# Miniprotein binders against a7ua95r516to809, part 20

Target 1, 294 residues: a7ua95r516to809
Amino acid sequence: ASLSLLSISDLVPDLQFIFFWMSNAIEILYFIQQKSPAYMQTIELMDDKAGSKESLLSATISANEEAMTILEEVIMYTFQQCVYYITKTLYVVLPGLLDCNPFGTEPSSEQCRRAAGVCVCAVCVMPEAVRRVVSVFQTTSDLLQQYQVHSEIQSQMFAYLFFFTNVSLFNQLIDKGPARGWFQRSRVLQIQASVKILLDWAKGAGHNHLAQKFFAKFCSTVTILASPPQQLSQMSWKALCAEHPSLKPVQLHRILTQYQLMAELGPLPIWQPSSEDEAYIYRTVDLLESFENH

## First folded at step 3 (miniprotein)

Design u1w6
Fold by ESMFold2-Fast, scan of step 3:
Structure u1w6 (fold): chain B 294 residues (1-294), chain A 85 residues (1-85)
Amino acid sequence: as target 1 above (294 residues)
Amino acid sequence: DTSEELRQRIDELLREAERLMEEARRLAREGNLEEAFELLLRAIILMIEALLIARELGDPDLFAEALRLIARVIRLTVELERELS
C-alpha cells in the first residue's frame, strides 16, 4: 500500500484501509474498557479457593493491560499515518489559497433542480484552490463518518489538521507575503474571503470551536491587515496585543510594519511596542511558527 | 444453553480464531493482504463473541484467554501493516 502525495482522491483507497483498522481498534478498546471492570468485579466476588481466584485475577489484569496497550499502539499508529499523509496533501494545496480570487470567480457550471415547477439554480463559484483544500477536509470527514470513528478521535484529527493549516498559511504569508504582494489590501481581502469559506465549512461540519481555536493566529493576522487605517491607528500596542493574544510580539510588530508600509501611513512608528515587549520584537527566531504543537 | 454447551462454543470460537490467524499469515506471505486483513477482522469478531460468552458464564480463565488472543490478532495486524508500509 503506497500512499501518494498527488491528490486526496488518489489517497482514498489507502486511507480507507487505515481508517478501517483505526475504527476497529477503537471499538475493541472501548469494548474492553466497558466490560473488563464489571468482569473483574465478578472475579472478586467469587467465594472459590483463594489461590485460584488470585492467580485468575492477576492473569486477567495482565491480559487486559496487554490487549489495551496493543490496541492503543494500533490507534496511535493509524492516526499518525492518516495525519501524515493528509497534511502532506494539504501542504501542496494550501499556498494556492493565498493566490486565489473568490470575488471574481466565474461560475464553471450552473446546477438546476426543479421544485414545485420552479427551476432552482445552484452555482458552483468556489475557486479551484479553495475547493482543493475543502476537498481534503471533506474527504477526511467522509472517511471518519463512513468507518464510524468516535467523535473524540474525529475532534483530535481536525484539531491537528486546523493547527497544521493555520501554521502553514501563517508562515507562508509572513515569510513570502511581501515578495508576492499578499500584503496588498485587495489581496488580503481575497485571502480573508477564502479563509471564511474554510471556516464556514468547519462550522457546517460541527468543528466551529476547533476552527476558532486553531485558526486564531492566521485569522488575527488577516483581520489586522484588512482593518481600515482610521480604525487601526486609533488602537494602542497594548490594545492590539489584548485583541490578538495569539500573536507573539515579533509577529504583531512584523504585521503592523508591513501594514504601515502598504497603507502609506509614513515612516513614523504608530504602534510602539511596550517596554516589556520591546526585547521580544528583535527575536526573529520566533517570527515563524513551529509545526510542533506543545 | 447449559454451562457445558457455552464452554464448548467458546472453545470452538477460539479454535476457529486461531485457524483464521494461520490462514491470514499464509495469505499475507502470498501477497493477498486484503483477504488476510478480512480474516483477521473475522477472528476479532469471533473472539469478542467468546469474550461475551465468558462474561455471561463468569469464567475468568476463558475471558483472559479471549483477551490474550485479541491482543495476538491485533499485534499480527500491526506487524502486517508495518511490513506493507
Scores: ipSAE 0.015, ipTM 0.411, lowest interface PAE 5.9, mean pLDDT 76

Design u2
Fold by ESMFold2-Fast, scan of step 3:
Structure u2 (fold): chain B 294 residues (1-294), chain A 85 residues (1-85)
Amino acid sequence: as target 1 above (294 residues)
Amino acid sequence: DTSEELRQRIDELLREAERLMEEARRLAREGNLEEAFELLKRAAYILFLALRHAAELGDPDLIAEAERLLEEVRRLIEELERELS
């Protein structure tokens, strides 16, 4: 009934407050870590005229440990809240990426008025569905930089966002792909091009290593589905497992079965699982990925 | 009512933090920087507890108030840091 989607822009004010809390908690934690040694040294250099130097030292250590524990809990809580709101937005926009045609992006008539017969505008115009996903990542990066969040926490944030994106895209493709036609070669090539735009963004943002690590499963899936029939049919089950270690046997089997059907390679299975793997291929509970971080 | 009990606890924590901050400002003015620093650490701890409870309750006004007080504690700590350096 409603056509309004909550964009990342609508969440920016709420996210700004949460990032502000996280940044302040981190600053206070670092202040305590920095000043604790100096204050402890001051106590140790004091003359113990009142006979309480050791008690004061012990009390200060205990108080600092308690304060640090609570600050760490607040940092973790605010981190989880940011992740929750950002991934909720991603979940809404990610399926659009799988339906996106980056090769068929329509440039405005005004932009290409004098380029009739040569498509020059389309190369510079990101498809809307891909742009929405990139906007979520870019806004997150901008907020982390604006609030000067430590690079380690920034890396942890993008590690989880890429993990979530990978799981979401993989599950959507495997679960809904047959009904949506996403396994057809033309659609797979469109998906591959769209994913490349996301990976290129991640590389430009300094997160190439995280993107390679956390997108491995979805990238393997798209790579297999985009493979020419001549190449893929010559590979053994063992060779495919070795090239795509991020895929579970049941996942690889589902992908190859869909590939065989869409490429019209015949009625009999081409790829034969090992006897060891065959037992696990029938465990449908392992087909889709969990959103729980392992 | 659990929500009402949590709200009361948050109010008590915010009030205690403000008291500690005011006492810390007084001690800092008197030159007792070490004791002022200890009170500000305690105020920060109490405010982070209030923040956690306010977030659990889902009350944006209480969340904003705890956040505002934490920013005040940060500024007071920075003042002490300058004098202790």
Scores: ipSAE 0.000, ipTM 0.227, lowest interface PAE 15.7, mean pLDDT 76

Design u2w2
Fold by ESMFold2-Fast, scan of step 3:
Structure u2w2 (fold): chain B 294 residues (1-294), chain A 85 residues (1-85)
Amino acid sequence: as target 1 above (294 residues)
Amino acid sequence: DTSEELRQRIDELLREAERLMEEARRLAREGNLEEAFELLKRAAYILFLALRHAAELGDPDLVRELLELIAEAIRKVLELERELS
C-alpha cells in the first residue's frame, strides 16, 4: 500500500518543468541551425571592405558553435533528468508485473459462447500492476507530445525506457524467480500475457520496432519457459542460441535448468552446451544484466 | 520591427529577466525555494523571448550571450527543482 503512493502522477509536475525546458532548448538549437546558413549568406553578400567580411564570418561561426555547445549540454542534462525520474518510478512498479494474473479469476462462459455453443475465447483483464506500468509509458508519451519534443528524441527516450524495463524484468525473474515460484508454468503464462499487454501498448503508440529490439532478452526468456515440452525437447543447444542470440550462455543454461525443474511431462533431454560455450555456462558475474547501456 | 525597435525590446526583456533572477536569489537565501523556483522559470521564459528577437536582428554575438544566459537560468531552475523534490 505504501509503494502505491509512488506513482508517475506524483512526478508529473516535476517532469512538466524538465520537459518544458528540454523542448525550449531543442527549439532554440533548431532555430540556430536554420538561421546560421542565412546569416552566413548575408555576410557573403556584403562587400569586403577593409577585410572586415572574413572576421565577421569567422566570428559568426564561432558564436554559433559556442551557443550550440551550451545548448546541447542543457538538452543532454534535461534528457538525463527525465530518464532518471521516469526509470525511478518504473523500478518500483515493474516487479508487480511478474506477480499478477491478467487472465482474471474465472472466464465468463456466457460472454465467450460462439455460434457452435463452444467457448474458445480467453478473458484477459489488465491487472493494476500492468496498468501502473502502462500509465508510466502513456504519461511519458503524453508529456513528450504536449511539449512537442522532436520525434527522434522521443524514440531515444522510449528506447532507453524499454531497455531499462527489459533489464529490470529479466534480472527480477532470474534472480528472484526460483524463490517466488515465477518459473512455474502457470506463472510463466501469466507473465507472458502481461508482457503482451505492454508490447501491444508499444505497438499502438508507434514504438513497435523499439519494443521488438529492446525487449528481446526478456521475451526470449519467457518464450523458452512457455515452450511446450514436445517443441523444446527437439531443439539443440545451438538451435536455441541461434533463435535467442540476446541470451548469454550462463543465462540460457539457467533458463533451461529452471524449465527442466518445472517439466510436467517427465524428464526432459539434457541440453548440452557447445564446446565453445562450456567454459561460460557457470560465469555467475554474467548472469544478471547491467543497467549501463552498451 | 526595425533593428532599433528589436534591440530596445531585447534590452527591456533582459532587464526584467535580471530583476527576476536577482529576486529569486534573494528568496532562495531566505529559504523560500518555491517562490524562487517560479521566478526563475519566468526569467528563463523571458530570456527565450529575447532570443527570438535577437535571431531576427541577425546578431550572432547577442544570440550567443542570450543562449548562455538561458542555459544558466535553466541550470538554476533544475537545481532548485532537485532541492524541492
Scores: ipSAE 0.013, ipTM 0.294, lowest interface PAE 7.8, mean pLDDT 76

Design u2w3
Fold by ESMFold2-Fast, scan of step 3:
Structure u2w3 (fold): chain B 294 residues (1-294), chain A 85 residues (1-85)
Amino acid sequence: as target 1 above (294 residues)
Amino acid sequence: DTSEELRQRIDELLREAERLMEEARRLAREGNLEEAFELLKRAAYILFLALRHAAELGDPELIVEALRLIVEVIRLIAELVRELS
């Protein structure tokens, strides 16, 4: 419970032990899958001089199946524990990303002196709120690499972390955005710039495909809200649905309604839903995304 | 001769791992979960090494014994990690 108050750096020692054992369990599972069938064949081809060949083969098969089952359970459990503690840390730092201003981050006088060669008051460091989120992803990446966790497990880890981040940010923006002023154009542009930093980090880390897939909903939302009024007013409902397939009709309708309100574009006729989409909008009350892995 | 010497060395690794696992069970019963975990970690490492050497030697009996002990140490680690969590 108290772990929810810790930074990612405070969790590193515990995560190191879990990743160490996850890596070892994966290595042994790989050995059993790749090597054990060959040894079973060796037993099968042995002379039954001791009169126990069938017994040894049966014992080996049983031990192999039991070991594989337990190794898979341990791998799953350690993976789930890592995800739990990492996402718990993410949940604490993610709201700050929606409130930070990457355009208005002023360097200290000391940082301005360090940038003296360019003599411009440009952003010298990543905004603190964005840095905290990136730090969680970078620490996770470093630990997975340090313990040589298989690439497929690394991909599954970042798939879930990006999924979690997307759902958390989307739900907060949709649920709290109107009250917090996050739908105002200036705030949307700040959010877009912050998200760009996260996506650029993911690309640099080799996870561009996962980031594109799992951030699609939040990126679509921010893209629509950041669109110039002149550009967006020229697009039909059908065109917007085609450009943003990750958004459910009810979600797209809510986003466009907020955009219309903030941009003072007048009535919604240009973004009229199709008959099927309209029926869906009126039938469902599920606006927010689930954190459940379907 | 050399293969028989390697067999004996592998068996020594398996026996050392069992000793560490038994000590870890004792520490866990006493509530010393962190030290029990460290001993199980060491036992698993020794067992992983023993399994690789047994596989390289091609000895089915040593492979089976190493796998049996790996199953056991992994069960103990899983149970202990649940208690730590």
Scores: ipSAE 0.026, ipTM 0.459, lowest interface PAE 6.0, mean pLDDT 77

Design u2w4
Fold by ESMFold2-Fast, scan of step 3:
Formats: C-alpha cells, sequence, structure tokens
Structure u2w4 (fold): chain B 294 residues (1-294), chain A 85 residues (1-85)
C-alpha cells in the first residue's frame, strides 16, 4: 500500500487501543486527585495502636505521588502517540485541500430549484479532498467521545491538530503555491471555500474558538491572496500589519511579493514597501513556519 | 445485595490481576518481554475496573488495595518498556 492509499480507517484499531489507555489513565489520575484526601483523612483518624500512623501516612503520600507521576507519563505518551498517528494521516490528505474545487462545474437540478426558492434541500456534495480531512477530525472526535476522554484533553488535542493543519497548509501554499498556480485568484477562492467547509465543521463540533485561534495565519494568507490588487495597493504597511496580526512582517512581505509577481498589473503597481518599511521587514527573522518547529 | 455483589466482583478482579502480574513476572524472567507486557496491560485494565467499583462502594480498604496494586503494575509496565527500548 502506497501513501496515496493510506486512510484514517486503517489506523482506527491502533488508535482505539491508545485512546483506551489514555482515557483510563486520565480517569484514575482524576480519581486519585479527588479521593486521596478523603482516604488520607481516614488514616489520620485511625487509632495508632499496633504501628506508626505517621509511617503509614508517609508511605501512602509517597505511593500516591508515584502513581500520579506514572499516570501522567502514560497520559503524555498516549497523547503524543495519538497526535503522531493522526498528524501523519493529515499530512498525506492536507495538500488535496489546495487542489480541489468545492464550487463544481455542473449544477444539479436541485441547485437550480434552491436558487429559485422552490427547494430547501439542494444536494451539496463536499469535495472528496475536503471529506478526507474532515473524516480524520470526525474519527478523532468519535474516538474521544467513545472512550470518554476528558474535555480538557479533547480541547488540547484539537488545538494541536488545528495548529498542525494551519502550519502544514501555510508552508505548502507559500513553498509550492507559485509553481502549482495556487496563487491564481480563481484557485485562491477555491482554497478559501474549502477551508471554510473545514472551519464550519470545527464550529459544529464545538471547537470554533480553537479553529479561529489556530487557523488565523493561513486564513490571513488566503484573505490577502483573495484581495483585489487595487485594495492592497491602497493600504499602508502599518494598515496591512494591523489587519493581519497573525503574520510576522517577514511572512507578510513574502506573501505580498509572490502575489505581486503573479497579479495582473494595473495603472499603479501593486503594493510596494517604503525604505522604512523594508528596514522593518528585514529586521525580523526570515523563517517559514514548520510543523516541527514554529 | 448490590453492594455485596459489587464487593465480590472487586475481590475477583483483584485476585485475577494479582495472578496476571505473577504470570507476567515469570514471563519477564524467561525473557518473554512481549507476552509479559500483554499480561501487564490486561492486569492494569482489570485494576482500573476494580478501583472504579471500590470507589462506588466507598470502601477505603479496597480503594487502598486497588491503588497499591495499580501502582505496582504501572511501575512494572514502565520498567518493561525501558527493557524493550
Amino acid sequence: as target 1 above (294 residues)
Amino acid sequence: DTSEELRQRIDELLREAERLMEEARRLAREGNLEEAFELLKRAAYILFLALRHAAELGDPDLIKEAIELLIEVLRLIIELKRELS
């Protein structure tokens, strides 16, 4: 089986086992934290006739601390393994988001009826590439629910997955975009629509705040590339930075430079930095965001 | 009777976990680390269930025993993982 045939469903048995251990470790850790004080109090109230109550209390404290340390290691290890397997799968399917067309070319008869206002159930087919990405997130959500993983851990996992998705898409778009025609306005609008489907899924799943936070950089990039050249050329560098705070100055400059090289030229050139702006841009570290080191 | 049924289940789970742990230690001494690891995972699962039931019952002695055995099996799992690495 090649990487193109890899599916999230192929990993489900391994993920089920890991989530099972993570869930149990979290529950036991929480139980120890919540119930140990009551048990310790029972020891304190015990009659110290046959032995040392202080020795028993000390031994119990040490045992509880060791148990918590071990459980934390198990939770951390299983969390890392889940993230590893899920992001490995995401890495394979994410580039498809940059190549797909969610608008389609052939409207259905039901689409025409919806536009006329005579039908409210027009078929909306999610592009296969978007469906593959959503499937990874949905399967993750289903497994977290199936094994009753604590909501705080669920939020941490989706925070990381959204962060990974954002940096992966950003790096792909910036690194390969010009050569693959992804900076062409029609393609950018397709990318924007595909990403909106993904963000809408996140909102429906209860992760809107995390999605807004961790997709900010890629969303800003797509927004800039979808902006008319006239609009961008009229904005000052300070105004551009203020509209896109998620982008570092050097990243914003890279995006604008690539856009400038590919855009249709009007009577006025697309945005050009002043000498002062150039000095500011190149005062910062020139680094593309990586899924391994942001 | 529900409480008495629960206590019997806890005792059975604790006894089974101890047997699995002893068998795992024997396999580890023989160098069969993979099989030992599988038995320890099974023992840990049983002990998680025992602790949950002991908590429902509210019996401090059973809670203590379940926690102590769980600590021991988790310690063995970590030691075995280091050996396998």
Scores: ipSAE 0.013, ipTM 0.288, lowest interface PAE 8.1, mean pLDDT 73

Design u2w5
Fold by ESMFold2-Fast, scan of step 3:
Structure u2w5 (fold): chain B 294 residues (1-294), chain A 85 residues (1-85)
Amino acid sequence: as target 1 above (294 residues)
Amino acid sequence: DTSEELRQRIDELLREAERLMEEARRLAREGNLEEAFELLKRAAYILFLALRHAAELGDPDLFREALELFKEVIELVWELRRELS
């Protein structure tokens, strides 16, 4: 019951107020930028009576500079507050994405075809956990649209939300994955399907480029773990590094070690790091990603 | 004239915003944080209109006065939000 209090819908009134402030500040900033040159020209065309024109010009420049500074601070602060509250909500709901089954209970294709008399019988169900994550992104998108927030700021917002989601999911999978059973092939396939729903939402929302950029690390991890043993065992360490450049050597090594154990590929390691990467791996104590990167 | 009417309207908006802010502070002191918050939202909207009108009129003194009040409202709103949390 306490987890239901962390729903994105509970934040909507507060987020509406923050977006109200951000939108208004942006509009005022834009108005000043558009009108300031015309007003300055009007002052410059005035008669210079005892230096009053120069004083008015200086006062206008100072007022505009002060206004710009205050509005930029307001925009930055409200943006950071939105990000803070939205990511706090995401942090609570994201682990559920790793622990749900998007395939549900599905009858065999033969039973489906015989009962329905159709050639296709795929049943798609969005798990509650995935729905909660999508709801956070959708509500954010709806609020940005409702308050007509400029597209550049919308892009910055989703860039950070996707960055946060990627780091959170990657860290959860790497740190807690073995204990939670998330590295088992059946679980990895469920995770892959759940992530695809989220990526499909991003594409539909016009954020495909940002999603591809910021989910690269988590997507690489899931792709490796979901790979068949026959395919993956044919790749060298160098080839895997080249195919998954978003992964650090220590991260790739950890993922491959877990894959080897789960796939029961025997006691000898197949993937040998380069001597340089091996030295780097043994020096590096931090396997997890920082939420403060970039 | 229209510009004099606009100047008078801006002054009325600034005075109304100040009145709402003082009422909000009084309600906050009494523990009526939700009502204080609603008054500050009204003050913010009024100040937004004053800023737009002052910029359109090209009056830097009125614009600066509206900005100072706008900044003060924002600071009060965030202070109340921390207390409501």
Scores: ipSAE 0.016, ipTM 0.421, lowest interface PAE 5.5, mean pLDDT 77

Design u2w6
Fold by ESMFold2-Fast, scan of step 3:
Structure u2w6 (fold): chain B 294 residues (1-294), chain A 85 residues (1-85)
Amino acid sequence: as target 1 above (294 residues)
Amino acid sequence: DTSEELRQRIDELLREAERLMEEARRLAREGNLEEAFELLKRAAYILFLALRHAAELGDPDLFAEALRLIARVIRLTVELERELS
């Protein structure tokens, strides 16, 4: 494969150029890392020419340090710019994922609606809000593939994007969910289905391990909210914590408390902790607060 | 013979890259940043080619010199880019 050097001519926020710069810098860095040690060892084994061996070794080390430092700065800068641009786009489109219907009760085609107001289509379609999120991830994947960016960097980028997505969705659901009606069973099931579309995309793209790791907290939260009240009320606090290890005890307690407060689903029994469970929760909160305040 | 021919080609590439860098600096001082960046891209390409040839030849002196010039052209490019921000 032929390596092209950095192009810095335009200085525009163009993802294509930023990935081009990043890819070239990574390839040059990798080449230097692979070849430089062999040359340094060769110099050490050479006959001394009135100190020329020491001078050459010093020059090689100096040149290598300068090249490596500059390339690392360029890689970090371009990586940061990519992440910044992509997460800014995600920030705008992610809230829509929490407020869409992936079950296709509203057909997107006129032909389906024309059939006596009842959808006769057997086609499963992705909601526009989900499609926007998937398009961001797919475009990122396509650019990384097009410029043959090293797999380690690809993994780091998707790890960050999934981490950002998970935190953003979790915070939106917990902070705004009750007021937006997102804690209602029908809406929770829609959210769960929409998230599954994202997770299925990640699996297809070869990022299943990263998706499982970085979406764990949000997935646990949605699973709890989708659980029947009777099932939750029959579980001990210890059992609930064991089923959801990605959630800190204080986070789990907050989720359950919000679920109980939003019990507009009728005269159903709600989960209530025992006095011992309450003591355990508060003891755990104190420990967590201690770590956070340091 | 063949190794001496490669050494001569590497020397020519290193001299041409230095010339392009000097010309880019002059263009930048004149305010012609677009042409300066084009010359720096060309210098970078030539230097990487020289580095590959030095690796193939197994000449650590030329390898170290190519690395040094690569560091210089990239630093100059970054400095000029920062001037535009």
Scores: ipSAE 0.016, ipTM 0.419, lowest interface PAE 6.7, mean pLDDT 73

Design u2w7
Fold by OpenDDE base, second read of step 4:
Structure u2w7 (fold): chain B 294 residues (1-294), chain A 85 residues (1-85)
Amino acid sequence: as target 1 above (294 residues)
Amino acid sequence: DTSEELRQRIDELLREAERLMEEARRLAREGNLEEAFELLKRAAYILFLALRHAAELGDPELFRELLEKIAELIRETVWELERES
């Protein structure tokens, strides 16, 4: 199937298998970790019948280590596969978020209509492009809960997904934003509203801290771009750096340069980088975020 | 349950898990991976129950045997997951 047709719903059957084994492996591993020491102690307290105790202890240790190793591998593998499939679906739907007009009356998608009536959940009232993104996260959350995956693994999963989403949206905005008109104030306000809906969902889902942390860079970019020229032109480079610490100097410089061009402000001496930052604004390799840094 | 009853239950669970694993292997060879995987899920649940019972019984050798069987099941399951990916 073309990547463009891949929905999270199409992956649910495969994801269910993966989540089952991930959860089961975690549960078994945890059980072994808790019970194995007691067994080892029990063997150690047995009367030594001609070296049988040592042999039994060694065999039990070996079997335990093997089982734990395999379980850890399964957990790692299943986690990686989940991330892989879910991020593929995000990759398809995330560009729509930047083009979305959340202020328009877009019809709610029929898919949230449970057979018994109009779903009035927060997801069903979202703009379609936002709903598609939220649907990926919601489906992930539902599966994690359904299979009772350990809370730490859930947190790691959402941390990575939010990281991925932030990198994807940030890079698209910086790279394609000028050409697509996403730096226009009206478009930026639409993006800001769409992201707010996503953040509100994350807050409602109990992931507020993770969302605030991992979306910081994209949110900072959108906040700067959404600022009125009269306000932003009064802010110094140093003040902007302090207010938006998630942005690298090269990133902030690019954003301000594009903002200046879009707003026809001409050169603003107040936005001139400090002597300390001047060397860093030319590090174009640091302009876009890497997916490898997580 | 008496210790003997518990031991018998563990043995029954182990035999059932082994049966399911063998049937899953057969189905996998026939290309019926979905059904094979469902049997492996059942086997995993059964073996985990058996392992818990062995822990309650306090038999370290039986516990070890069950760990080995769980490891075997996991290895086979990972192989099937890799083929479907």
Scores: ipSAE 0.116, ipTM 0.618, lowest interface PAE 2.1, mean pLDDT 86
Fold by ESMFold2-Fast, scan of step 3:
Structure u2w7 (fold): chain B 294 residues (1-294), chain A 85 residues (1-85)
Amino acid sequence: as target 1 above (294 residues)
Amino acid sequence: DTSEELRQRIDELLREAERLMEEARRLAREGNLEEAFELLKRAAYILFLALRHAAELGDPELFRELLEKIAELIRETVWELERES
């Protein structure tokens, strides 16, 4: 596991073999599902020895079950291997998304305008860090299309990749954000713009629903952090929980605490849980998300 | 006999697929992944062709044996390529 050598381009040969065999196993499984009923019916329509017919039918059923089980194992294993290699690459490139500036250093004057003395790009140029993440998703999509993998399996793949991306970005922001200055509003707006590029890519690729579902936690986090103090201070704890159901109370409390620290331009309201015991419990519970689905 | 000819052709296709898959594993061990991949594609096509011939024969026992063999060849090839890659 060399960090310097992890790029999606370096993994393409390995991924091609795995996707090829996954696609072939799926096609063979489909062929079995289509043809096995016809064979079983052929056996049942035989007008031969009753004992021989029953034995052949039992043997055929057993053979179909064994073959289907093996093919399902191959499909699951190849799927898991693809996920493993792709997420290893994502793990290396994702932190860069939190440090990049999608508004660019040398944007075209035609693509930028000023509002209240601040320069904003009408069309953001994709930063290298964002491009690297998009390249992983695009290469995965290209390989799934090249090997004609069924849409349901494609959806499962992107569901997991979006889940992994969401967890990785959320954990990096919560764990390292204070030390890296990522909670500062200017940095949060850059992060929000970068995430929008990923979400726009997902929409264009036909995965909008999956992206909305699996990026919910990180999107809620950057939405809160990008909120003006005047707006956020007028919301109750209950209202914030209702607006951001993807966030656990302990996570929401940590985010609001960091927000108060970073936006210290005046006294902000204290967003307290309904009880003192809750606030204590929230601070002592693990804040980070697991990469394993429980 | 047409049925006997189809059975013989299925046997020949299986032997060719096994040969191609073994050659692909050898090439993968030597670092020739692109050529190995081309042989695997050819092997997969031959295995599908053997299944189609078995379906045309209407022989459930032969069809069952081919399914088990094909699943095993796929599993072995994927695991071996993973180990070499």
Scores: ipSAE 0.143, ipTM 0.600, lowest interface PAE 4.5, mean pLDDT 76

